# Designs tried in a protein design chat: VHH binders against c9jj37. Part 23

Target 1, 291 residues: c9jj37
Amino acid sequence: MEPLGLVVHGKAEPFSAALRSLVNNPRYSDVCFVVGQERQEVFAHRCLLACRCNFFQRLLGTEPGPGVPSPVVLSTVPTEAFLAVLEFLYTNSVKLYRHSVLEVLTAAVEYGLEELRELCLQFVVKVLDVDLVCEALQVAVTFGLGQLQERCVAFIEAHSQEALRTRGFLELSAAALLPLLRSDKLCVDEAELVRAARSWARVGAAVLERPVAEVAAPVVKELRLALLAPAELSALEEQNRQEPLIPVEQIVEAWKCHALRRGDEARGAPCRRRRGTLPREHHRFLDLSFK
Short names: E, the ipSAE of ESMFold2; O, the ipSAE of OpenDDE; V2, 0.75 times the mean of E and O plus 0.25 times the DockQ between their complexes.

## First folded at step 9 (VHH)

Design w09 (framework vhh_3k1k_2)
Fold by ESMFold2-Fast, scan of step 9:
Structure w09 (fold): chain B 291 residues (1-291), chain A 122 residues (1-122)
Amino acid sequence: as target 1 above (291 residues)
Amino acid sequence: QVQLVESGGALVQPGGSLRLSCAASGFTFSSYAMRWYRQAPGKEREWVAGISGSGGSTSYEDSVKGRFTISRDDARNTVYLQMNSLKPEDTAVYYCAKETPYQKWYDSLDYWGQGTQVTVSS
């Protein structure tokens, strides 16, 4: 009997290696990109990019023509991340590194490369550590990556003291910082959290050329000052006089909680403890909503 | 005002060693990852090595792995690149760079110094 067709495969390694040799190869290239702040030239092949990625198909068009600028400028993607994207498109494989995976993830999201995005997310979760987690949280918040956001928040909740001391923490947007400051599960004392918020606001103030208090305004209301002992509140008032961070009214409300020995329901949760809240004598009479 | 000043470049024989230094100012050095790049004549700038802000993790381009070591001294605001077993292919201008933040609300960019020339020749 006449046999039916059978799909057979050649060796993957030589095939992949041959296609990888075309990445950034000026020979046979038909498009030139200028990538990142360094304006690095990267040579590529329209058919491979367009076939594998709808973003490039739209960007480059179906026909070489005058509508596509030459070179094509992509100033926001770092060269290393762009080359990783090309490697994936050409070979269906990519080497991921801790130092560049967030930039590769960003490119995968922006270019609509769903499989590469998932591979990067899996890698980020596996290599997630104190030094990477805040930067990963920022990427998750920026692109609405809910599952990564939840994993990063959970990691920071468990490793709060260490995470708050990282560069990544200091560079969080207010939008990314806010969920952390609202968390009852942060394993950090409120006095340390106030210090971390001040350091964060100082970096933002220097970069944005705005007063520390103005940068801090969107987030400082989440600081639970009523948890601080009288001596700590007094020290905060003095520091606030030298470098304004927190509205004076918020510090006054914390003193009222001490004087009244009751929670302030009109101010929300100023007396609610966090997982890392260190015991203080006055906590005995505050309305605390944590076990 | 971010400033990066590279030094230590020299003419070295193949197989020799050289240590590059990058003095940083204008930012909280200990909070930022630092990187080394190089650019050979007629070629594009390539990444060589990186070190995290904590100093706890380092990374290297495959061609220099095992030969080059990146380190930092936060007390002196300096990052170093120790280069061993130098090859003619390592001839390039070496640049120090401060990592670009992932924050899009910052007007922050990677900053490049003027570079330091390393020539490996007999």
Scores: ipSAE 0.005, ipTM 0.129, lowest interface PAE 11.3, mean pLDDT 81

Design w10 (framework vhh_7d4b_2)
Fold by ESMFold2-Fast, scan of step 9:
Structure w10 (fold): chain B 291 residues (1-291), chain A 122 residues (1-122)
Amino acid sequence: as target 1 above (291 residues)
Amino acid sequence: QVQLVESGGGVVQPGRSLRLSCAASGFTFSRYAMGWYRQAPGKQRELVASISGSGGSTNYADSVKGRFTISRDNSKNTMYLQMNSLKPEDTAVYYCARESPFEAWYKDFDYWGQGTQVTVSS
């Protein structure tokens, strides 16, 4: 004899495996997506998508199927990331990979999948390395993911020289670059940082077909030119005449610090040192590291 | 990881056409200028054509002006080189490259594909 109303559960893995077999299965599908730049067909089930995700409920909800089915085009999501989203919605589990996790994270944020977003964030911080960190920072800034942004900035501060040499660095938006240029913990000398900013601006200028100085304008004020030795500042001025990057007024302020043998008391201090700042003769006359 | 994969090379008769394709992955394609380089036996590698990230600006080597057309489809992460009126002098290995329009402090944005052979002969 057993009590009435007893709740019992079947085995989880066979249940999950059965549902996973429905992912991209054309035999039982009632919706077809065309995803990514490769225009890959992906077959899915409206009821599973709609009950698990409000984004799909809205996308699929107003016409339950009285009309002729048409493929739903989602050109901006890569196929691998879309399949990972479907795997999660069908099975409540997903395999995450370093090469695709940022795209899965992007899709999770865009589709409002909070649990998948948190799982991707945890995975990203575990696999964070020099090659991934700037791309992860860009995603964090784009979607306002403050904790990931802080973790990426801290990683770049610890691995500055290597991170600034990555493709991800050159692809950063001005908004994502600004937190790095404002960091006192950035372990790079100002001469190298100026060169990195110029490379960043050149890549952006070529892509946007804008002058280098225009692309650099949002970020160059963060460069601490007063830290440069007179010979370095003179070379920068010559280079700036040939290829404008920095406003002449900013260079003048750096020369003024040299001429007057004093730092200013500015809050964003053009003479404030970074962790990677190499010593120079004139630094003895500036108020460095005491603010 | 940055990967560039060329396709479309082959053996053709003088005066014929070929279209080369370059599939790019591992970076934000639309943010980088791209180019086609070629290297003939015993010659230094030379720039054939380049295209800005937006596709709005193109540049060609004098030897190919009026014959070759570079284009890109940022939605497909693919760059193309349409080669018309091919000459024996065009025989070379053609490389897809992600170009720096200027010299950089670091060199990791100077990436090349494996190359595709184009032979123009009888």
Scores: ipSAE 0.000, ipTM 0.158, lowest interface PAE 18.5, mean pLDDT 82

## First folded at step 10 (VHH; framework vhh_4orz_3)

Design ba2w (at its last look DockQ between E and O 0.03; V2 from the best seeds 0.00; counts 0 for: pae O 5.6 > 2, placed apart)
Fold by OpenDDE, look of step 10:
Order: sequence, then C-alpha cells, then structure tokens
Structure ba2w (fold): chain B 291 residues (1-291), chain A 120 residues (1-120)
Amino acid sequence: as target 1 above (291 residues)
Amino acid sequence: EVQLVESGGGLVQAGGSLRLFCAASGFTVSDNYMAWLRQAPGKRREWVALIYSGGSTDYADSVKDRFTISRDNAKNTVSLQMNSLKPEDTAIYFCAKRGYFSRWGTYDHWGQGTQVTVSS
C-alpha cells in the first residue's frame, strides 16, 4: 500500500509575491516579447507560460521545428493588458482597472484563459457605466458573450440618451448596434435615434473609407421612420439628398403609413413605440398604446 | 521584423476569378485582425474585407458574396478569393494588419500591394 501522503500548503502570499517579481523581469527570463504598437519589450519565462496557458504552450512549445524566434512579436495586444495576463499566469491573481479591463478581457478570450475571462466579466459588470457600456457591448458581441451583451443592452436602454452620445457608441459595429435599434425599451425619441445613427455611420464611413449609406445599410432598416412626423420626414428626405443614409424606399414606406393612417407591420415597417418615443398626432392611427 | 507580402494579382477578364495571397512574417496571422483594402487610380483607398482573430469575417457591400477572405494558419497567410470580377474591381490590393480591440482600429502594417486588373 503506497503510503498515503498528505498535501500541505505553505503561505500563499509570499509565494505569489515572489512569482509576481518575475513578471517582466529579465533575470532568468528565456523569452522576450515585443508587445503592442509601442513595441514594448516584455520578459517572461517559457515554462511558466506553457504550463498555464495552451496558447503559449503552442507558441513556445518544443515541438521539432525552427526554434521560437526571439523576440516574439505580439503587436496587437496592449502592453498593460499583456502585463495583466502575465500577472495572472504567474500569480493566479490580477489587479483589474476600469480603463483596461476590456483589453484584458479581450486578451483572456484570445488566449483561451477561461478563468481570467470570468474574472474580467464579473469586474466589467460591477463597474459598468455610461462610458464603458458601448465598448463592453462591442466586446460582448464580438466574442459571443451573451450574458454581458444582455446586461449592456439593458444598461443602454436605461441610459439611452447618455450612451448614444459616447465615443463608444460611434465605434460600435453594425452587429452591436442592431440589438439596440431593435429594442422597444430605448429611452430615446426616434428622431434622435436617426441622428445618432447618422453620426455613427459617418464615423464608420470615415474610418472604413466607405460611403455613409453603405455603412448604414445593415442597420437603417431597424429605424422606425413611421414614428416621425411629416415635417421630420421631409427634413430627413432633404438631408438624405445631401448625404444618402437611408434607402428612399424606406422613407416612402413611412409616408405610406401617413397616407393610409395605419401601421404597416405586415410589410416589415415597425411602428411600435419605444420607451422614449415622443408623442405625435399621427400616432393615434398607428395603434400605439400610449402608456 | 513584421512584413506583409501580397501576391496573386494580375490581369483577368470580367467574370473571372483571382486569388490573392498575403504572406505574413514577424507575427502570427491567426492571432491578429487582418484586412484587405484596395485603391483604384484616382480614388481613395477603400476597405474590402476583414477577418477577425476569432475567424469571423466582414465584407464591403461592393464585394459581398463575391469575395472571400480566409487564412492558412500553417502557412501564416491570408487569402482573398475573388470571384465574378468586374472592371470596377480594378485596383491595387493591399494586405493589412489591424490593431487590437476595436473594430475601428487603425492598421499598423501594410504590404506593398498587388495589382489587379479586370478587363471588360
């Protein structure tokens, strides 16, 4: 009978502190990373990285082939995020900050660090605010983080006016914007939403070097133009002539609703009020229950 | 040193197909956001396609359903399969590496480009 050994534990804090001291320490390091656009040199230890993370195991692994080039270039990950990852890998702990948590989360997802991912998600939810929420939504959508996505959408619904005015909103992908535009719970008037969408599309157009209408095409269908008053539609048409954003056909459908004094839900033009929809005279014909 | 080298360009008739390649060195393609852009004479450089580190793809409307961006992890390359080519697709095509995190991130590295000419 093999003698039953008893696992005993030393003090965790001194152990963690000692390992933390090795983070980005050239002493005894056997790998150097060039990290971020800044090309910051970061020193690490292959054995620690490999045993803690499959990504690094593959990257640094000893399989027969040309030696791992040193330095290893990781140009996409921000230095601060990378250091946070190393801290976690070395110590099984990490200090998270509001300003960098999404980058750390992104890195965790990309490197397959499930535990770190969960820690980041918990932290994001805890510190979620108007400035962070759109960026968080983007990350959630990009990586299929459903729970985070739902929380972000709910937050934006509650803080729509403020959220739509953030830089994060302007930098959303179409995929991230769609769930917002589909929401009946946005606390914003449709006219403001159209303006916000235009601003969003303009930013995208500039960055992607694409026409505004092209950038907006995936999302503009979700705008509920029938909620707009005739004067607002006319103004929209004029603006659209100067800067195409919305297909003319969609605007025509909104006019049809006015002419027929009925909603056209059957034709795919949503006439449902949003929580923040301002009342207009023609809404009485759209079967809109004014709560 | 980070390098991107495009290949596969050439002359093709309208309706034809080309496959462009981008060989990357100094970084791992699968760990990065990679894009194809193109610039026609006298026009601005425009975005064509993007492949995310996670493997998701995005396309400009003008090339949607005709072009396919993909990557070969073993070869550390990115490809652009171009089908049903049109004269309007004539341009210099560039492979580019994007920065981290944001969909609207800037490109930090570019190739020299490869010429694609589609004749009518």
Scores: ipSAE 0.024, ipTM 0.400, lowest interface PAE 5.6, mean pLDDT 89
Fold by ESMFold2, look of step 10:
Structure ba2w (fold): chain B 291 residues (1-291), chain A 120 residues (1-120)
Amino acid sequence: as target 1 above (291 residues)
Amino acid sequence: EVQLVESGGGLVQAGGSLRLFCAASGFTVSDNYMAWLRQAPGKRREWVALIYSGGSTDYADSVKDRFTISRDNAKNTVSLQMNSLKPEDTAIYFCAKRGYFSRWGTYDHWGQGTQVTVSS
């Protein structure tokens, strides 16, 4: 019979504290990063990065040459998020904050850090609120994070009027906005949704230096103009003259529903109400199909 | 032209209070993420507080529960109430706004700053 061996463990807290003391510490450092638009220097230790993260293993290569290491430039990640990643790599733990967690999540996805990604996702859900939800939705769409996307859409459906007024809503990509505009569960009336879409398109137009109508083109067909009353359609036509947003043919299709006293979802002008749709007299006709 | 002008700085004893103001022109404060940052002598600028367009707020750990960021939309101003001041709070305080489609911690406009000095 062989001698018995036993794995024994020291206390985790002092071990982690010792490693945490090396985060951004030039002592024993063999690599320096220049991080973010502020170009902040961050000192690190190649052995810890490479053994914990394949992205850094590949980025840093094997052994560097002699002399001081050249700075490694990481322009896209904010310094606070990068330091959080380092702390996680060094100690297997990190404190997360609402203001920076989406940046830590972005870094975790980009660096292939599966466990940190999952921890960030759990934290985002815990701290999700009206001011964070649209930025979180954008991150979810950008990286294909389906569970987070579904959670954000549900949150916005429950807090629609507040969410559509946020700065984060105005910064959504068209791809992130489409799931919202397709939802029957939004708690806003279509007239208000048209105004929100115009505000969204104005911000994109100013930043991209493109016409409002061009920015809005990917999403405007999801606006359900047949739900608008004739006076509202007429006002929309006047607004379109001053600032084009919606193609004239889409407005014409809405007028045809009024003139024919029929709706038809097959014609691309859906008659389906949303949770927040306010009633109008003509809505009684929109469920009737063409002959 | 976008402009941010800070005021309200000065000398104060440890444990005291100050209220900083940031007057904004060329844009609407409530449509933006507004922040306070500070720079102590020989140090880099560090983030202090943020107010989101919807009105929620976040703070750096070093000032949490002592500082309060707020805004007055009618006057288009942002303020920072600083209570229980410590000597380590001594710095030039800057008001900043975040640009559209920018990342956290990135700012496109800054004020000239206002000096806060806390004596021990």
Scores: ipSAE 0.717, ipTM 0.891, lowest interface PAE 1.4, mean pLDDT 89
ESMFold2 (binder alone), look of step 10: mean pLDDT 84; pTM 0.846

Design hy1 (at its last look DockQ between E and O 0.02; V2 from the best seeds 0.00; counts 0 for: pae O 14.2 > 2, grease 25.2 > 24.2, placed apart)
Fold by ESMFold2, look of step 10:
Structure hy1 (fold): chain B 291 residues (1-291), chain A 122 residues (1-122)
Amino acid sequence: as target 1 above (291 residues)
Amino acid sequence: EVQLVESGGGLVQAGGSLRLFCAASGFTVSDNYMAWLRQAPGKRREWVALIYSGGSTDYADSVKDRFTISRDNAKNTVSLQMNSLKPEDTAIYFCAKRGYDFWSGYRTYDHWGQGTQVTVSS
C-alpha cells in the first residue's frame, strides 16, 4: 500500500516571533498607514493584512500601485489599538491591557475580526471594575453584546453609588442608561437617581448641543417619582421650574399617588421600590389596590 | 481654557528617581481620566500610565512596579513618581487628558501639555 504524506510542524513560538518582528517594521513593507489624531506613521505588509482580514483585503486591493494611495489614512483609531490589531493579524496573538482593550474591541468589530472581538470580550470581563464598567456597558450596547451587557448591569447593581459617580456613567447613551434605570436591584435612592439623571443629561446636553430636557426625554419616565416624599417632590418641582428635566405631567402623576394614598398597581414600574430605596411613610400604601 | 503644564524633568543617573508634576487648569483632574505618555528620540509617543476618574491606575509593562501615577485633588495636579530609572526611560514626558469621542466611539487624548525632558545617564 502507498502511504499518504505526513504533515510535520515546527515550533510555533520562533515562527510567531519572526512575524512579530515585522509589526510596524519598514523592512519589506509595502503600505504605510497614518493613524489616529497624532497622525502616526505605521508600516505594514499587504500580504499579511489581506490574507487575515477581509476589511483590509477590500481596502488595499490585490495589486500595489496607483489604485491605493500611500499613505492610507485611518484618522479615528488610536495608534495603540491599531498596533494591537496588527500584532494579532501577524502572529495570531496579542497582549491586552485594561486601559486599551475597549479600543481594540471597537477596532475588531469595525474590521470584522470575529476571533479578536471574542478574545477582547473575555478579557474585558476579567478586568471589569467600577472605573471600567460604564464604558464597557456603552460598548456592549453599541455592538449588541448581550452577555457583556448583563455582566455590566449586574456589576453596577452591586456597586451603584460608586458607578453613578464615574465619568463613564455621565458619558452613557440613553440606550445604555435605560437598562440601569429599569432595574429594581439598583442600590441607590430615587432622590439620588434624579440628581444622577440630571448630571447625566447636562453632560449630554453640552456635548450634543441640545437642551437638557430633550436629552433626558428618552429616559425620564423610568424615574420612580411616586417613591419620593412630598417635600422631595416639592423641591423637585422648584428645580424643574429653574432647569426643566422631567415633564410636569409625570410629577403630577406622582402627586396623585400621594393624594389617593395608594400606589397604582395598574401603572407598573413607577411604584416599585429598588434595593436602595430609603423608607418613607407613604410607602406603606404603595401596594394597595384601588379595587 | 484647558491647559496642562508639566514640570520636574531633568538629568538623573541610572537607578535614580524623579517626580514629574502636571498642573491642570480649566477642568478638574479627579473628574477625568489622566495619563502620562513619553516620546523617546526617534520613536513614537507611547502610553506610560493612566489614572481613572474613580482612582484606579494602569501602567505600561516597561514601567510597572517602578512608576506610580497619582493625583492631588486639592492642588488639581497629577504626578508621576519614577523610581529605578533606566537609560531607556530617556524621553520627553507628556501629561494628557483622555476623553470619549462620541462621534468615533474611541477614547482619545484631547489635551496635551508641552512636555518635560527626562534624561537617564548610564
Scores: ipSAE 0.696, ipTM 0.894, lowest interface PAE 1.5, mean pLDDT 88
Fold by OpenDDE, look of step 10:
Structure hy1 (fold): chain B 291 residues (1-291), chain A 122 residues (1-122)
Amino acid sequence: as target 1 above (291 residues)
Amino acid sequence: EVQLVESGGGLVQAGGSLRLFCAASGFTVSDNYMAWLRQAPGKRREWVALIYSGGSTDYADSVKDRFTISRDNAKNTVSLQMNSLKPEDTAIYFCAKRGYDFWSGYRTYDHWGQGTQVTVSS
């Protein structure tokens, strides 16, 4: 009869503190990582990493031999984020910061750390602000984090004027920008959205070394040009001649709406007002059913 | 058998130059990623330079514009030209082969030399 043992527990805090002291400690370490753009050396312990994370188990399991740490290159993960990951793996706890949480979240997703991912998501939602929200949205869209995406979109809807003026907005992918441009709840006028989209496309054009119109092509169709006044459309046409952004056909469609005094929802020409749409004379002819 | 043998280390005055060599055997350097790392006494080992199989190079910020990594395919060697040396460059310099982990897709340094001592006097 195997003696029935009773599990007893020591104090958790001293245990955690002791293990934390091993994070990036060369003492007894048997693996070294070269991390981030700065190529920072980070020391760790294979057995701890392998038992806590399948990614590292696979990564380190193929490495033969005791004694001398073999550097593993992880160039895509920032050093601070990597250290946070190690802290979590070693102690089952982590100190998260607003400035680095998205990087930690990204690392958690990439390494398959589900618990850390959830902790990061909770933290992001808690500290979400105008400066962070677009970056968070990008991460959410990139990794298919649906709940975070919804929270970010809702936040931007409530803080549209400020959010559209952030660097994070300019750096959004088309995929991340689309749900925003499709929203009826944005608290911004369409003329301002067109300007924001242009700015966004310009940044993308410079980064991707592609024409502005080409970069904008996936998203410009979501702009509701029919909401613009005739004078604004004329101005847009002039600007478009100087710097192509929007297909001429889309502008023509907006003019048709004016001429016919009706929207064409069936053809995909959005004419629904957004929450922040400023009133114009011709809006009386547009379908108000979606207000 | 894979072997890496470093040479060229020594004592040099600040502002001076050294060229380190790494002779490789058991594999072809031009087909692999090769790196130099260094470790100063009481300090952590740090990455210095990398040459990719395609011939492109990368450097730590601390040595950028002063050090140059290169390879001689005919001799199957990797070199590190070190110019404008500083006392803080004092370390054991290691040549390493960068391998590949199939499962993770990440690169590792899977072979090392014994290292060569570089001492820069003030």
Scores: ipSAE 0.000, ipTM 0.185, lowest interface PAE 14.2, mean pLDDT 89
ESMFold2 (binder alone), look of step 10: mean pLDDT 83; pTM 0.828

Design hy2 (at its last look DockQ between E and O 0.73; V2 from the best seeds 0.00; counts 0 for: pae E 3.6 > 2, grease 25.1 > 24.2)
Fold by OpenDDE, look of step 10:
Structure hy2 (fold): chain B 291 residues (1-291), chain A 124 residues (1-124)
Amino acid sequence: as target 1 above (291 residues)
Amino acid sequence: EVQLVESGGGLVQAGGSLRLFCAASGFTVSDNYMAWLRQAPGKRREWVALIYSGGSTDYADSVKDRFTISRDNAKNTVSLQMNSLKPEDTAIYFCAKRGYDFWSGYRYGTYDHWGQGTQVTVSS
């Protein structure tokens, strides 16, 4: 009977501390990364990366030799996030910060680090606030993180006024903005939402060098223009003449609702109130479930 | 043209205070993520503080409760109040604007614009 070996454990902290000291340490390093747009050099150890992460195992190869050019360029990951990834790979622990957790999360997803991804997700939910939530939503939508997406949408519904005023909101993709504009639970008036959408589209237009109306086209149909008063619609039309944002046909549909004194759900013109919709005189004619 | 210009650096004794300023042009600071970073001799550039568009702030552990990042929207400037300075705070301090990748649809922690930096020296 081969004597059953007994597994005994040393102290975890000194072990982790020792390994942590190797993070970005040129000593014994055999690979150098050029990281981020800032092109920061980061030193690492091939054997540690390869044994802890399949992405790096593939990237760095298993064969000893000059086969992998050094430095290895990783231009899409910020240096701080990359260092966090290394810390995790080297020590199985990581210090996460609110300002960088989404970048770390992104890196974890990209490198296939499932455990780190989960840790980041837990941390994001814990520290979620008005300044972080739109960015978190974008990440959630981008990578199909459904639970995070739901949490972010719920948070924004509860804090709509503040969330719409953040840079994060202005930087949302159409795909991330759509679930918000479809929500009946937003605590914001439709007039304010239209303004926010215009601002959002302007930012996108400037960055993408595309017309505002083109950038907005995927999302503007979710705006509930029938909720606006006649004076507000007139103002919107005037603004739209100066800067096209919303298709004229959509505005016309809103006017039809006023003329007919009824909502037309069949035409795809949502007449449902949002949680933050301010009451207007014509709302009494709209089949608005005041729930 | 986007520009960042740092000022306010200098020599100070340990325990002293400095206030750094960053004047921005070509963009609005209140609509962006603004950060302070620092680089000590022979060390990598490290993050110090960040102010979000909504006004919330974050700090590195090494400077927490000693440094305060703020902005003046009217002047389009970002400031770093540094109190209880230590010799280890000696570095070139940089003001930076964080970038965003609109094509990929997610924010990255890199900075697309930097100032020239301002030297802070803390003597023992």
Scores: ipSAE 0.394, ipTM 0.752, lowest interface PAE 2.0, mean pLDDT 90
Fold by ESMFold2, look of step 10:
Structure hy2 (fold): chain B 291 residues (1-291), chain A 124 residues (1-124)
Amino acid sequence: as target 1 above (291 residues)
Amino acid sequence: EVQLVESGGGLVQAGGSLRLFCAASGFTVSDNYMAWLRQAPGKRREWVALIYSGGSTDYADSVKDRFTISRDNAKNTVSLQMNSLKPEDTAIYFCAKRGYDFWSGYRYGTYDHWGQGTQVTVSS
């Protein structure tokens, strides 16, 4: 009969462990990275990087340059995240941690490592909690990760009170905040949401050295001021005089709903309730047409 | 002026305990993500523990169940309780603050301030 070949396999773990021992190991190293704002040196091996990753294949090239190689600077990736990328490239496996997984995910997206990206996404979903969710949402919006974005929004809709109080919420970009403010499913009353938006804008204003109103401009139309009681709307006007947040025209449209005892959405005064909207006497009018 | 000052380091025998303190000024500890890192002689700086602004915590595998990060809002301090110490825990320990990253581009995990460190030496 025909000759029979047999593929045989050694033990996978000792093989992987041997390759893992080369991560950040100067032995046989032929490239040195200077990584992150910490400027830490990381030693690596061109053959492993290039064969596993097109980004590094192009970055490093196939032939050594003339003379002594210069260190490769990677200033945006934290050292711990870069080491996780190396571990994955060397061993096809990676240990992920909640404190660093979003940076590993970022690196996986930027380096075109599709499998590592998916592994990071699965891990983020498993460890998602109130402390992580807003940072995860920001990453999802920044890199267009629609499934992660939807998961984060749903989580925040279910845990709205806690999520709005986190440091991660205050750090959201306007683009990341918009999906939250558009949601009818937030379990938060509009008066509290206005306060959360002001707190968010204050942080952005301090960092960017810009007025609160400029920072808030991309998002304030999503605030549903017609849901506020007259006393609350009056207090908002006083706060707005001291620290402008919301254009006067938007406040005027909310007052029109009270004065006319109507709240047709087609007239530009948003009055759709959210899941967390607390009832107010005037809400009985908001479903009536302006005519 | 943001400043972090570590203290509480020293020499301890294996199996012993130490508590490190980090005094913070110029910002509120409970509004930020705070971490402890360490650097053993001839090795890279490594993450040890993190406390999130909401109070949850993460630990490196090598210290899990032995170390506890906590904070004191009244004193504006972060501490690291280190139990069952091993010679491998010998290092300079640094307290670090995570910085704002989304307004200058996403750079999750960036530490923007740390102190000068405190030496921990564990003898066998």
Scores: ipSAE 0.428, ipTM 0.778, lowest interface PAE 3.6, mean pLDDT 86
ESMFold2 (binder alone), look of step 10: mean pLDDT 82; pTM 0.828

